# Designs tried in a protein design chat: VHH binders against UPF0284 protein YN1551_0030. Part 6

Target 1, 347 residues: UPF0284 protein YN1551_0030, of Saccharolobus islandicus (c3nj62)
Amino acid sequence: MIKEYYGAETFILNKDFAYILVIGTTDVSLIPGLTIAGATPELTHFTPAADAEYVLLGKCKSINTIPVSPTGIPTPALLTRASLSFINPLKIVVNAGSRILPKIPYIDLQGEPGKDIRKQALSMEKVNNIMENSIKLGEELSNEYELIMIGESIPAGTTTAMATLLALGYDAMDKVSSASPDNPKELKRKVVEEALRNLPTDSLQRLAKVSDPVLLGVAGTSLGFKGKILLAGGTQMTAAAAIINEFDKNKLKDITIGTTKWIVEDKFADMLSLAKQVGVKVLASMLDLSISAYEGIRAYEKGYVKEGVGAGGSAIMALVRGVSNNTLVRKIDELYSELVGSNNLHI

## First folded at step 4 (VHH; framework vhh_7z1x_3)

Design s73 (from A24z with S54R)
Fold by ESMFold2-Fast, scan of step 4:
Structure s73 (fold): chain B 347 residues (1-347), chain A 123 residues (1-123)
Amino acid sequence: as target 1 above (347 residues)
Amino acid sequence: QVQLVETGGGLVQPGGSLRLSCTASGFTFSDYAMNWVRQAPGKGLEWLSGISYRGGSTSYADSVKGRFTISRDNAKNTLYLQMNSLQPDDTAVYFCARESGYWSDTYKPFDYWGQGTQVTVSS
């Protein structure tokens, strides 16, 4: 049910853990097709707050809508909530720089929303705030836990991840995933190529130019944490691991990425090549959602969404504790039914 | 087969008004947020306005705020754009566009587009 890559092992995950969800936004999400001015989906800037609310509460408060598309495809937060329902870990929401703040308790890193990476993503003041505060959070968590799982919610985060990997010297062009079955790699490539012009020599200044607050918050929390870490995500977490490695070359021995088969098997990306280059271990949950009663859930098998909110890592945590594929899918279907109601058009 | 058909374009003098309509077919219109986008001669696409699937929320670009009004009639599967105080720089092809949904990739925020309708503002 779990595939292991590059020396990853599941036995280290049979421990109590805290679930850390780092949220943020980036103005890279406002660059539609590089030729469409002002064309941004109304819900994009609410997504991180809504995802965090759904994981904690089972409902969204920041949007007056359910976290399901009109065609019934749900947020990956649904998969995360289903998986974590079998474990009930401590859940901590961390704001690295979200444009919309969630209406639940959260820890604020004193960051800011990322700006257009073609100019400058973050001021050095805000980079220093995010790094200092997230490292302190990791240090505090070390007093209570030997293991943490860190997830993320940030629209367009795979574009900033690609820029970050390239800025740190990795062969990452066109290797990141997307929420679409057809990866919009041409659009990402053009934005990233422009962002990489005139890079500073200092690593932290490079990250200030092309990265995003969530990648920095994930990296800082990881650098501060003394125990084992599961980075719950796909290609974005390879960028976080690269940042961690840049500042502590021995840290990756304590880090494993937990993702989904939809990311690992994505023919329009190459997550495993990125992980190998960075030197980070990978686990992939081999969930089969084709048995779901709902077309929106089965859409994941067709390559829609694939990952986010720590869905893959959360599934791995449930699977290593003996939760079966059938039990997980049943729980996903239960939560989906509650979210959209029974016998309506979105089921 | 998803189709969006815009009508109501034409020639209008500065200060005049036009109402554009977009008729949708091939999907449940009331399940989707809808948008208006334009393309002026020799320029890229510019988003103008959006309306939620129930019509309870609307948004506008600064260039048209206070002059244009978006509305919809879900019983008729029709989206409208009322354009007032038209200016020569409003000359463009106007497109109706369906929002891709909750997970819309920001590089492709609209999954279906109409053919467009020409609006020319000149004396």
Scores: ipSAE 0.013, ipTM 0.274, lowest interface PAE 7.2, mean pLDDT 85

Design s74 (from A24z with S54T)
Fold by ESMFold2-Fast, scan of step 4:
Structure s74 (fold): chain B 347 residues (1-347), chain A 123 residues (1-123)
Amino acid sequence: as target 1 above (347 residues)
Amino acid sequence: QVQLVETGGGLVQPGGSLRLSCTASGFTFSDYAMNWVRQAPGKGLEWLSGISYTGGSTSYADSVKGRFTISRDNAKNTLYLQMNSLQPDDTAVYFCARESGYWSDTYKPFDYWGQGTQVTVSS
């Protein structure tokens, strides 16, 4: 049910862990945007806050609807909540720089929303705040846990991930995934090519120019944590691993990426090549959603969404503990039926 | 190469009907949710309707609910919009659009668009 790549092993995961969700936004999501009245663009901008609320509460507070698209496709937070329902770990929400703040308790890294990477993503002051505060969080978590799982929620995060990998010297052009079944590469390529002009020499200054607050918060938390880490995500987590490796060449021995089969099998990306270049281990959940009763859930098998909010890593944690594919899909269907049984779908 | 081609627009009198078609090529049509979006003269883009990849779920903007019906024929790679009880304020260019994703990549809610087809509602 779990595929192992590049020396990854599942036995390290059978320990108590904390689930850490790092949230943020970036103005990269606004660069090529179209204003489309009636198409729920306002709800899209609430995504990180809504995802965090759904994982913790089973409902959203920051939006006036549920976390399901008009065509029935749910946020990956649904898969995360279903998986973690079999474990019930401590869940910590970490704000690295979200434009919309969740209406739940969170730890604030004193960052800011990312800006246009063609100019400057983050000030050095905010980069230093994110790194110092996330490293401290990792150090504090080391007193209570031998294992943590870190997930993310950030719109357009694969574009900043591609820019980050390229800025650090990796062969990453056109290798990141997208939420679409197809991967429209032209726009990401043009934004990233412009962002890579006139890069600073210093690594931290390069990251300040082209990265995002979530990648920095994930990397800092990882650098501070003394135990084993599951980075729950896809191609964005290869960028986080690259940042970690830039600042500590021996740290990746304690890090594994936990993702979905939909990411590793994505014909329009190459996550495994990115992981191999960086030198990070990968586990992939082979979760089969084709048996779901609901079309919106089965849409993941068609390449919609694929990953986010730590969905793949969360599924891996459940599978390692003996939860079967059928049991997990049944729980996903139960939670989904609660969402679509709501009559508050108007946007 | 992904292509979406709209047909069926034209001039119609108030209270009339038109059926728009959108023919898709260059991708597996049955794997994608599809949408209709319009742009009236001097106005921005307005989303009208969406349909899931199997056609099992549909949604509508309040401005067209009860008057317009979205449907698809996956065997023919074709999306339809049946427009009834047309009003002068329905005059717009109508675009077929492929759904790019909802929650994680907010660059574009729709990744590919047709050229549009003109609908004019006038006496």
Scores: ipSAE 0.366, ipTM 0.706, lowest interface PAE 3.5, mean pLDDT 88

Design s75 (from A24z with S57Y)
Fold by ESMFold2-Fast, scan of step 4:
Structure s75 (fold): chain B 347 residues (1-347), chain A 123 residues (1-123)
Amino acid sequence: as target 1 above (347 residues)
Amino acid sequence: QVQLVETGGGLVQPGGSLRLSCTASGFTFSDYAMNWVRQAPGKGLEWLSGISYSGGYTSYADSVKGRFTISRDNAKNTLYLQMNSLQPDDTAVYFCARESGYWSDTYKPFDYWGQGTQVTVSS
């Protein structure tokens, strides 16, 4: 039910852990500037806050609608909540730079929303704040946990991840995933190519130009944490691992990426090549959502969404504790039914 | 390669009805969720309705709920919007759009769009 790559092992995951969700936004999500009332970018600004609220509460406070797409495909936060319902770990929400703040307790890294990476994503002041405060958080977590799982919620985060990997010298062009089955590449490629012009020589200054607050917050928390870390995510987490490796070349031995089969098997990306280049271990949950009663859930099998909010890593944590695929899908269906009500459900 | 072509627009009087169609080609239509979006003169884009890949889930903007009905025929690669009780404020160019997943690439929530079909509601 779990595939192991590059020396990854599941036995290290049989420990108490804290779930850390790092949230943020980036103005990359607004390129080319299309605005659609009811779908984008107003909903885009609310997505990280709404995801965090859903994982913690089972409902959203920051949006007036349910956290499903216009066509009934739910946020990956639904999969995360279902998986974590069998474990009930401590959940900590970390704000790295979200335009909309969640209406729940959170830790503030004193960052800011990312700007257009073609010019400058973050000021050095805000980069230093994120790194200093996230490293301190990791150090504090080390006093209570030997294992943490870090997830993320940031719209357009695969664009900044690709730019970050390329800026750090990895062969990453067109290798990141997207929420789309087809992974449309043209606009993403053009934005990233422009962002990579005139890069500074200093690594932290390169990250300030092309990265995002969430990648920095994930990396800083990991650098500060003394135990084992599961980075719960897909190609974005290869970028986080690359940042970690840039600042501490011995750290990746304690880090594993936990993702989904939909990311690893995405023929329009190459997550495993990215992980191999960076030198990070990978676990993939082999969940079969085709048995779901609901079309929105089965859409993941068609390559929609695939990952986010730590969905793959959360599923791995449930699976290593003996939760079966059937039990997990039953819980996903239960939570989905609660979100959409009977009037809109596939019977 | 990928094409979406809207038809069925035109002039209609207030209180009237129109049925829009969107014919898809160049991809497996039954694997994709679909949406209707409009743009009124001098206004921005407004999402109206969405439908899951098999048609088992539908949703509507409050402005059209109870008046418009989205449906699809996967055997014909065609998306429909039945518009009833049309009002002058419904005057717009209507686009069908394929869902791309706004959870990670939100600047491109719909990856392919039709050219649009004009709907004019006036006396």
Scores: ipSAE 0.405, ipTM 0.731, lowest interface PAE 3.0, mean pLDDT 89

Design s76 (from A24z with S57R)
Fold by ESMFold2-Fast, scan of step 4:
Structure s76 (fold): chain B 347 residues (1-347), chain A 123 residues (1-123)
Amino acid sequence: as target 1 above (347 residues)
Amino acid sequence: QVQLVETGGGLVQPGGSLRLSCTASGFTFSDYAMNWVRQAPGKGLEWLSGISYSGGRTSYADSVKGRFTISRDNAKNTLYLQMNSLQPDDTAVYFCARESGYWSDTYKPFDYWGQGTQVTVSS
């Protein structure tokens, strides 16, 4: 039910852990920058806050609608909540730079929302704040845990991930995943190519230009933490691992990416090539949602969403503790039914 | 590669009906949720309706609920919008749009759009 790549092993995951959710926004999410009235797309800016609220509370407080697409496809936070319901770990929300703040307790890294990477993503002051404060958080967590799982929520995060990987010298053009089944690449490529012009020489200054607050917060927390780390996410986590490796080349031995089969099987991306280049181990949850009663849930099998909020890593954590695919899908369906306010199994 | 082509627009009197079609090519139509979006003169984009990849789930904006019906024929790679009880304020360019998903890494809710078809409701 879990595939292992590049020396990854599941036995290290059968330990108590804290779930760390790093949230942020970037103005890259505004490109091409259209507003659509009458639908949930207007709530993209609220996504990180709403995701964090849903994982912690089972409901969103920062939005007046449910976190489901017009056609019923739910946020990956629903998969995360379902998986973690069998474990009940400590959950810590970390604000790296979200435009909308969640209405729940969170740790503030004193960052800022990312700006257009074609100009400058972050000031050096905010980069230093994020790195210093996230490293301290990792150091603090080291006193209580031997293992942490770090997830993320940031719209347009694969665009900044691709720019980050390329700025650090990896062969990453067109290799990152997308929430869409076929990963439309043209606009993403164009934005990233423009962002990479006139890069500074210093690594932190490069990251300040083209990265995002979430990638920096994930990397800093990881650098500060002394135990084992599961980076719960897809191709964005290869960018986080690349940042970690840039500042500590021996650290990746303690790091594994936990993702979904939908990410590793994405024929329009190349997760495993990115992981191999960076030198990071990968685990993939083989969760089968085709047995769900709901089309919105089965849409993940069609390549929608695929990952986010640590969905893959969370499923891996449940699976290594003996939760079956059928049990997990039943819980996903239960939470989905509650979320949409419907017992209609023929949706 | 991916192409969406809307047809069926035109001039209609208030209270009339039109059926819009959107023919898809360059991708596996049956794997994607589809949407209708419109833009009235001098206004922004307004989402109207969505349909799941199999057609088993539909959703509508309050402004069109009860008057418009979305449907699809996966064998023909075609999306439809049946518009009844048309009003002058339904005058707009109507776009077929492929859904990219709500959550996760996206800076737009729809990744491919048709060129649009003009609907004018006037007497």
Scores: ipSAE 0.558, ipTM 0.818, lowest interface PAE 2.2, mean pLDDT 90

Design s77 (from A24z with S52T)
Fold by ESMFold2-Fast, scan of step 4:
Structure s77 (fold): chain B 347 residues (1-347), chain A 123 residues (1-123)
Amino acid sequence: as target 1 above (347 residues)
Amino acid sequence: QVQLVETGGGLVQPGGSLRLSCTASGFTFSDYAMNWVRQAPGKGLEWLSGITYSGGSTSYADSVKGRFTISRDNAKNTLYLQMNSLQPDDTAVYFCARESGYWSDTYKPFDYWGQGTQVTVSS
């Protein structure tokens, strides 16, 4: 059902929680820079806003199309919405630095979109704003909750995660996941190797050079929060945990990463070794999408997408509360059918 | 190394037909959705058609729907585009492209491309 690693325990998750979705963009997502008419609108800037809108509303307001690939593979926000439909937690959207703002309420960290990490990702002013405001948010959430789950939506976030881990001294080259089944590494490696040239000695200055606003917002919120935290995501959350550990060596005892089997079993990455190096506990949802009626959903079993928007952590939360795999997949299929039925897509 | 090689292009009269092939190597072809994309002279890239990893579902741009048929042979690692009722405005370089999980990572719909094959429709 749920697989435990490095001392992680599921019973801790049987309590009320808030779902926190940290959104942002980075110009790393624009490398090499492509525009393709008819496949999909250019979604790089819109994806975090569209994901947040879909989780909250069941529809996107910032794009005029549905959030699926050319062959019908949906955003992981679909899996998150399905999982959370059985729980109905408070959902809080946090803007760490997105180019497109969602058309729903959000909390603003006063950050900015990340720039090209080969030059400089963020100014120190914006790094300080994100860290100070996210720590304050975590402190405020501590008054209402003993548990929070933090997810993310940021295009190209595994590239900045790899750069962040390497800049903090971890053995992370080629260990982060990809949304593709076999994890093509060449572009990611090239960008990261260039970004790692001329690193500052100060940890905050290194993060300003190579990280992204979402990783900082996740880390700051976690540092400020006094209770238990489920970081809902894959290799990006190992980078967030590394930042947390850099600033508070005792904090990881209260933190567990919640991810998917597709991430922990990915032979073209190594999320579990990253988690072990950082010292963070891991839970993996063993969700089986092979029983879905829709090939776009079953594509996750082929290694497409795998994670994002807190999909794995959200599935863990549902499974821990007694929602079966069959019931969860049925809800995923229901939402997928609603999503694609309005656009004349043959699936 | 991932490699996609298109063949079957050439000169054809309006109303004619061509069948393009794309041979894939360096990855497990049967695990990937595949697409056809073209670039007409002086224009940007235009997506034409996609097919799921099993071939169980296909999609088409309105400009080619009813005239073009995408198919695949997973045993031969080959993607096809059957083009019928060709028109002068179908003149373009045609690329096969491997579908990425772009929504949750790079947000680019395709991660690997062939070199392209030229199709010219002229009287």
Scores: ipSAE 0.500, ipTM 0.793, lowest interface PAE 2.3, mean pLDDT 89

Design s78 (from A24z with D31E)
Fold by ESMFold2-Fast, scan of step 4:
Structure s78 (fold): chain B 347 residues (1-347), chain A 123 residues (1-123)
Amino acid sequence: as target 1 above (347 residues)
Amino acid sequence: QVQLVETGGGLVQPGGSLRLSCTASGFTFSEYAMNWVRQAPGKGLEWLSGISYSGGSTSYADSVKGRFTISRDNAKNTLYLQMNSLQPDDTAVYFCARESGYWSDTYKPFDYWGQGTQVTVSS
């Protein structure tokens, strides 16, 4: 049900934990975006706020529609909410720099939305704010928990993750995943190649140039936290682990990435190679959505979406507590049915 | 190489009907959701309709709901748009587009597009 890589162990996950969702946006999501009128561009723009709202409330407040694609594929927040419904952990939303703020309580790191990484992603002032405030959050959480799980929601996050890994010296070109079943490499390659020109020497200044507020917020929270950490995500979390390792070589012993089989088995990426290079342990949920009654859910098995909002790590947390694949998929289908059967679709 | 080719456009009178086709090659068509998008003269792109990889789920923009029907034939690698009750405002170049997914890691929701087919609604 769970595959272990690079010395990862599931028994450490049988403890109370807090779920931390770090949200943000980056202008990389606008490159090379085509402007179209309709549901998809507006939903993408509001994605981090909508994801956070859905995980906490079971509905979105920042958009007037349900968080599914036109063809019925739901946000990975649906998988996260289903998994966490069997556990009921404390859920904390952390704003690292989102253009749209969620209409729920959140902790503000005093960051900003990321800018074009070909010029400068973040000012040093905002980098310092994110790092200082996220480290303090991690320190405060250490008083209450021995384990936390950190997820993310940021459009275009795999592009900034690839740029971050390359800027820190890892062999990462063409190894990150995408939300598409195929992974068109040429676009990410072009943006990242341009971003890596005129790269500063100092590590923190490199991150200011090419990274994003969410990766910094995840890294800072992890650096401040004294217990065990499950980084819930795919190739983006290998970039977060690389940042953590840059500032504390001994920290990765307390960190494991929790992801999905769709990420580790992605033929158009190489997440496991990235994790091995960084030196971080990996767990993958072997969740089988093929038994779902809904085509939009089964689309994950076709390589759509694959990960986000901590979906893989959340499934791992449910599975280690004895929730079966069938029980979990039944809950996913229940929530999906409620979501698409809402009369509020016209609002 | 991924290719999408639209056919079936032309001149039609108000109230008339047209069926557009889009033939796909260079990928496993049955594993991708597909969409129709149009561009009216002097305007931006407008999303019209989407269909899931099996054809089991469809969605429509309010401007075309009840008048247009999207469908697909996975055995023929072909996407269709049946357009009824056509109005002068439907005059546009119509594109088929392959869906990259709702939570694309970029702002680009469609990764491959056809060259487009012209639909003109006038007397």
Scores: ipSAE 0.259, ipTM 0.643, lowest interface PAE 4.8, mean pLDDT 88

Design s79 (from A24z with S30D)
Fold by ESMFold2-Fast, scan of step 4:
Structure s79 (fold): chain B 347 residues (1-347), chain A 123 residues (1-123)
Amino acid sequence: as target 1 above (347 residues)
Amino acid sequence: QVQLVETGGGLVQPGGSLRLSCTASGFTFDDYAMNWVRQAPGKGLEWLSGISYSGGSTSYADSVKGRFTISRDNAKNTLYLQMNSLQPDDTAVYFCARESGYWSDTYKPFDYWGQGTQVTVSS
């Protein structure tokens, strides 16, 4: 049910853990200039806040609709909430720089929303704030936990991940995933190629130019934490691991990426090549959503969404504790039914 | 080369009907959800309807629910929009759009668009 890569082992995950969700936005998400009334583009900018709210509360407060696409495809936060419902870990929301703030308690890293990476993503002041405050958070969590799982929510995050990997010297062009079944590469390539012009020599200054607040917050929290870490995500987490490695090569021995089958098997990306280059271990949840009663859930098997909000890592945590594929899919279907309102007898 | 080509637009009187078609090529049509979006003169884009990859699930904007019906024929790589009880306010360019992912990593809800077909509702 779980595939192990590059020396990853599941038995180290049989511990109490805290779920850390790092949220943020980037102006890279604004580069396509189309606004469509009544469709999901309006939700894209609210996605980090809405995802955090849904994981913690089972409902969104920051949007006036449900976090399901027009064709019924739900946010990966649904998969995360279903998986974590069997464990009930402490859940901590960490704001690295979200344009829309969630209407729930969160820890603020004193960052800012990322700007256009073709110019400058973050000021050095905000980079230093994010790194210092996230390292302190990791240090504080070390007093209570031997294991943490860190997820992320940031629209357009694979574009900044690709730019980050390339800026740190990895062979990453066209290797990051997308939320689409295929991987439209043209716009990402153009944005990233322009962003990589005139890179600073210093690694932290390169990250300030081309990265995003979430990648920095994930990396800082990891650098500060003294126990084992599951980075719950796909190709974005390879970029986070690359940042961690840049500042502490020995840290990756305590880090494993937990992702989904849909990410590691993505024919239009190469997450495993990125992980191998960085030197980070990978676990993949081999969930079979084809047995779902709902086509929106089965769309993940077609390559929609694939990952986000720590969905893969959360599924791994449930699976290592003995929750079966059938039980997980049943819970996913239950929450989906509630979300779309089909389980109510009354308005 | 991914292509979406809309046909079936034209001039129609209020209360009339039109059926739009969108012919897809260059990708595996039955792996993708599809949508209809319109743009009225001087206004922004408005999402109207979506259909899942198999055709098993559909959704509609409140403005067209009960009047428009989305459907697809995967054997013919064709998406349809049956428009009934047309009103002058339905005058717009109608676009067929292929659904991308909407969550986390997507900044673009539709990754490919047709060039549009004009629908004019007037007496």
Scores: ipSAE 0.406, ipTM 0.726, lowest interface PAE 3.2, mean pLDDT 89

Design s80 (from A24z with A33T)
Fold by ESMFold2-Fast, scan of step 4:
Structure s80 (fold): chain B 347 residues (1-347), chain A 123 residues (1-123)
Amino acid sequence: as target 1 above (347 residues)
Amino acid sequence: QVQLVETGGGLVQPGGSLRLSCTASGFTFSDYTMNWVRQAPGKGLEWLSGISYSGGSTSYADSVKGRFTISRDNAKNTLYLQMNSLQPDDTAVYFCARESGYWSDTYKPFDYWGQGTQVTVSS
């Protein structure tokens, strides 16, 4: 089952589409610092590249390990790959500003990794590059597709999403999700409160101060695209929708957010309130992973990870095409088994 | 409010054994993966072992594999670390830590920590 909110409808999704994955990094992910031997901050920089590689290839090339936690919880890229295996859409990786570049073909927006939002996230030159090049990409995709699905991979992206929503005037403090079952909000709150001091008057300059390259790349691609758009993600996609609305007040009629039940039911966040404030429609995949043979997969039902790499939107695309929950979970289990059965240097 | 309280540390001779406990409160313990991390004098933090929310999966750092055993009792909201064949270089403060999700949007794999318990291995 798929749950519909704010006028969202699934019938528009039964069309050929391209899957667009926008990747980037932000130095917000380094705040505050803790280095633990056996689990290092360097791995965070590899996450977007590794996610993109896994979705396209079924394996990571940028890391020497498998993309699972020490206790076996996998990246949401595994859920995305499983869902898209039933459809096989064109997959396009878009680099908005990642510190580690994926070892696969990608489109470069000529951006840069986001810096500390308490000072300045992006130069205006790089903001202009990201917006101009992503709008052009959306325009080009309009010649081939009536529908696109846009996902994201960016560590600490919910912190920049909260800052972005607040900078654009939305009531967003403490409403964004996290990968933890209970959302540890204090770190996000402190960083965002400092980032919101001395905001510029101009909207684009505000985004340059507090946002991130991925949110800008998602928004620009959407603004350029003439058809229907599924923004595959959770609270980060409400921030992307807010940016879109800031630059085109009529665009949200063609946009729906596709997410997971773990995001919409998160008691420690309020994604649906954010979507309502922005005026964007929401679909939630009611995918039930409790039937998985693997504890690492069932950890999603405990509120770990919840979303990313377009996992929710991808599951919605499979479900609207008649793929059952049981069939989808079997494919997830199959890919997980292959992944953890791989030779690894660090597990 | 989340609390993790470690107990069971102390002085032990080389080759000896200790069992550490971590009592959790303020959250549903059975929904979280749990970890042990240590910090030796003048050194950084070192991850030692992790256990899934059900106890069905465990993992260990090479430095302690075969000597340490992680376990949990979800009915008692308690995490354990059985330490055997202790060596002088096992001397450290041992921390219980709750896993935040390794592939999360944070650079930190752990969101809550205990205060630590001192283990000293000396002749």
Scores: ipSAE 0.255, ipTM 0.658, lowest interface PAE 4.7, mean pLDDT 88

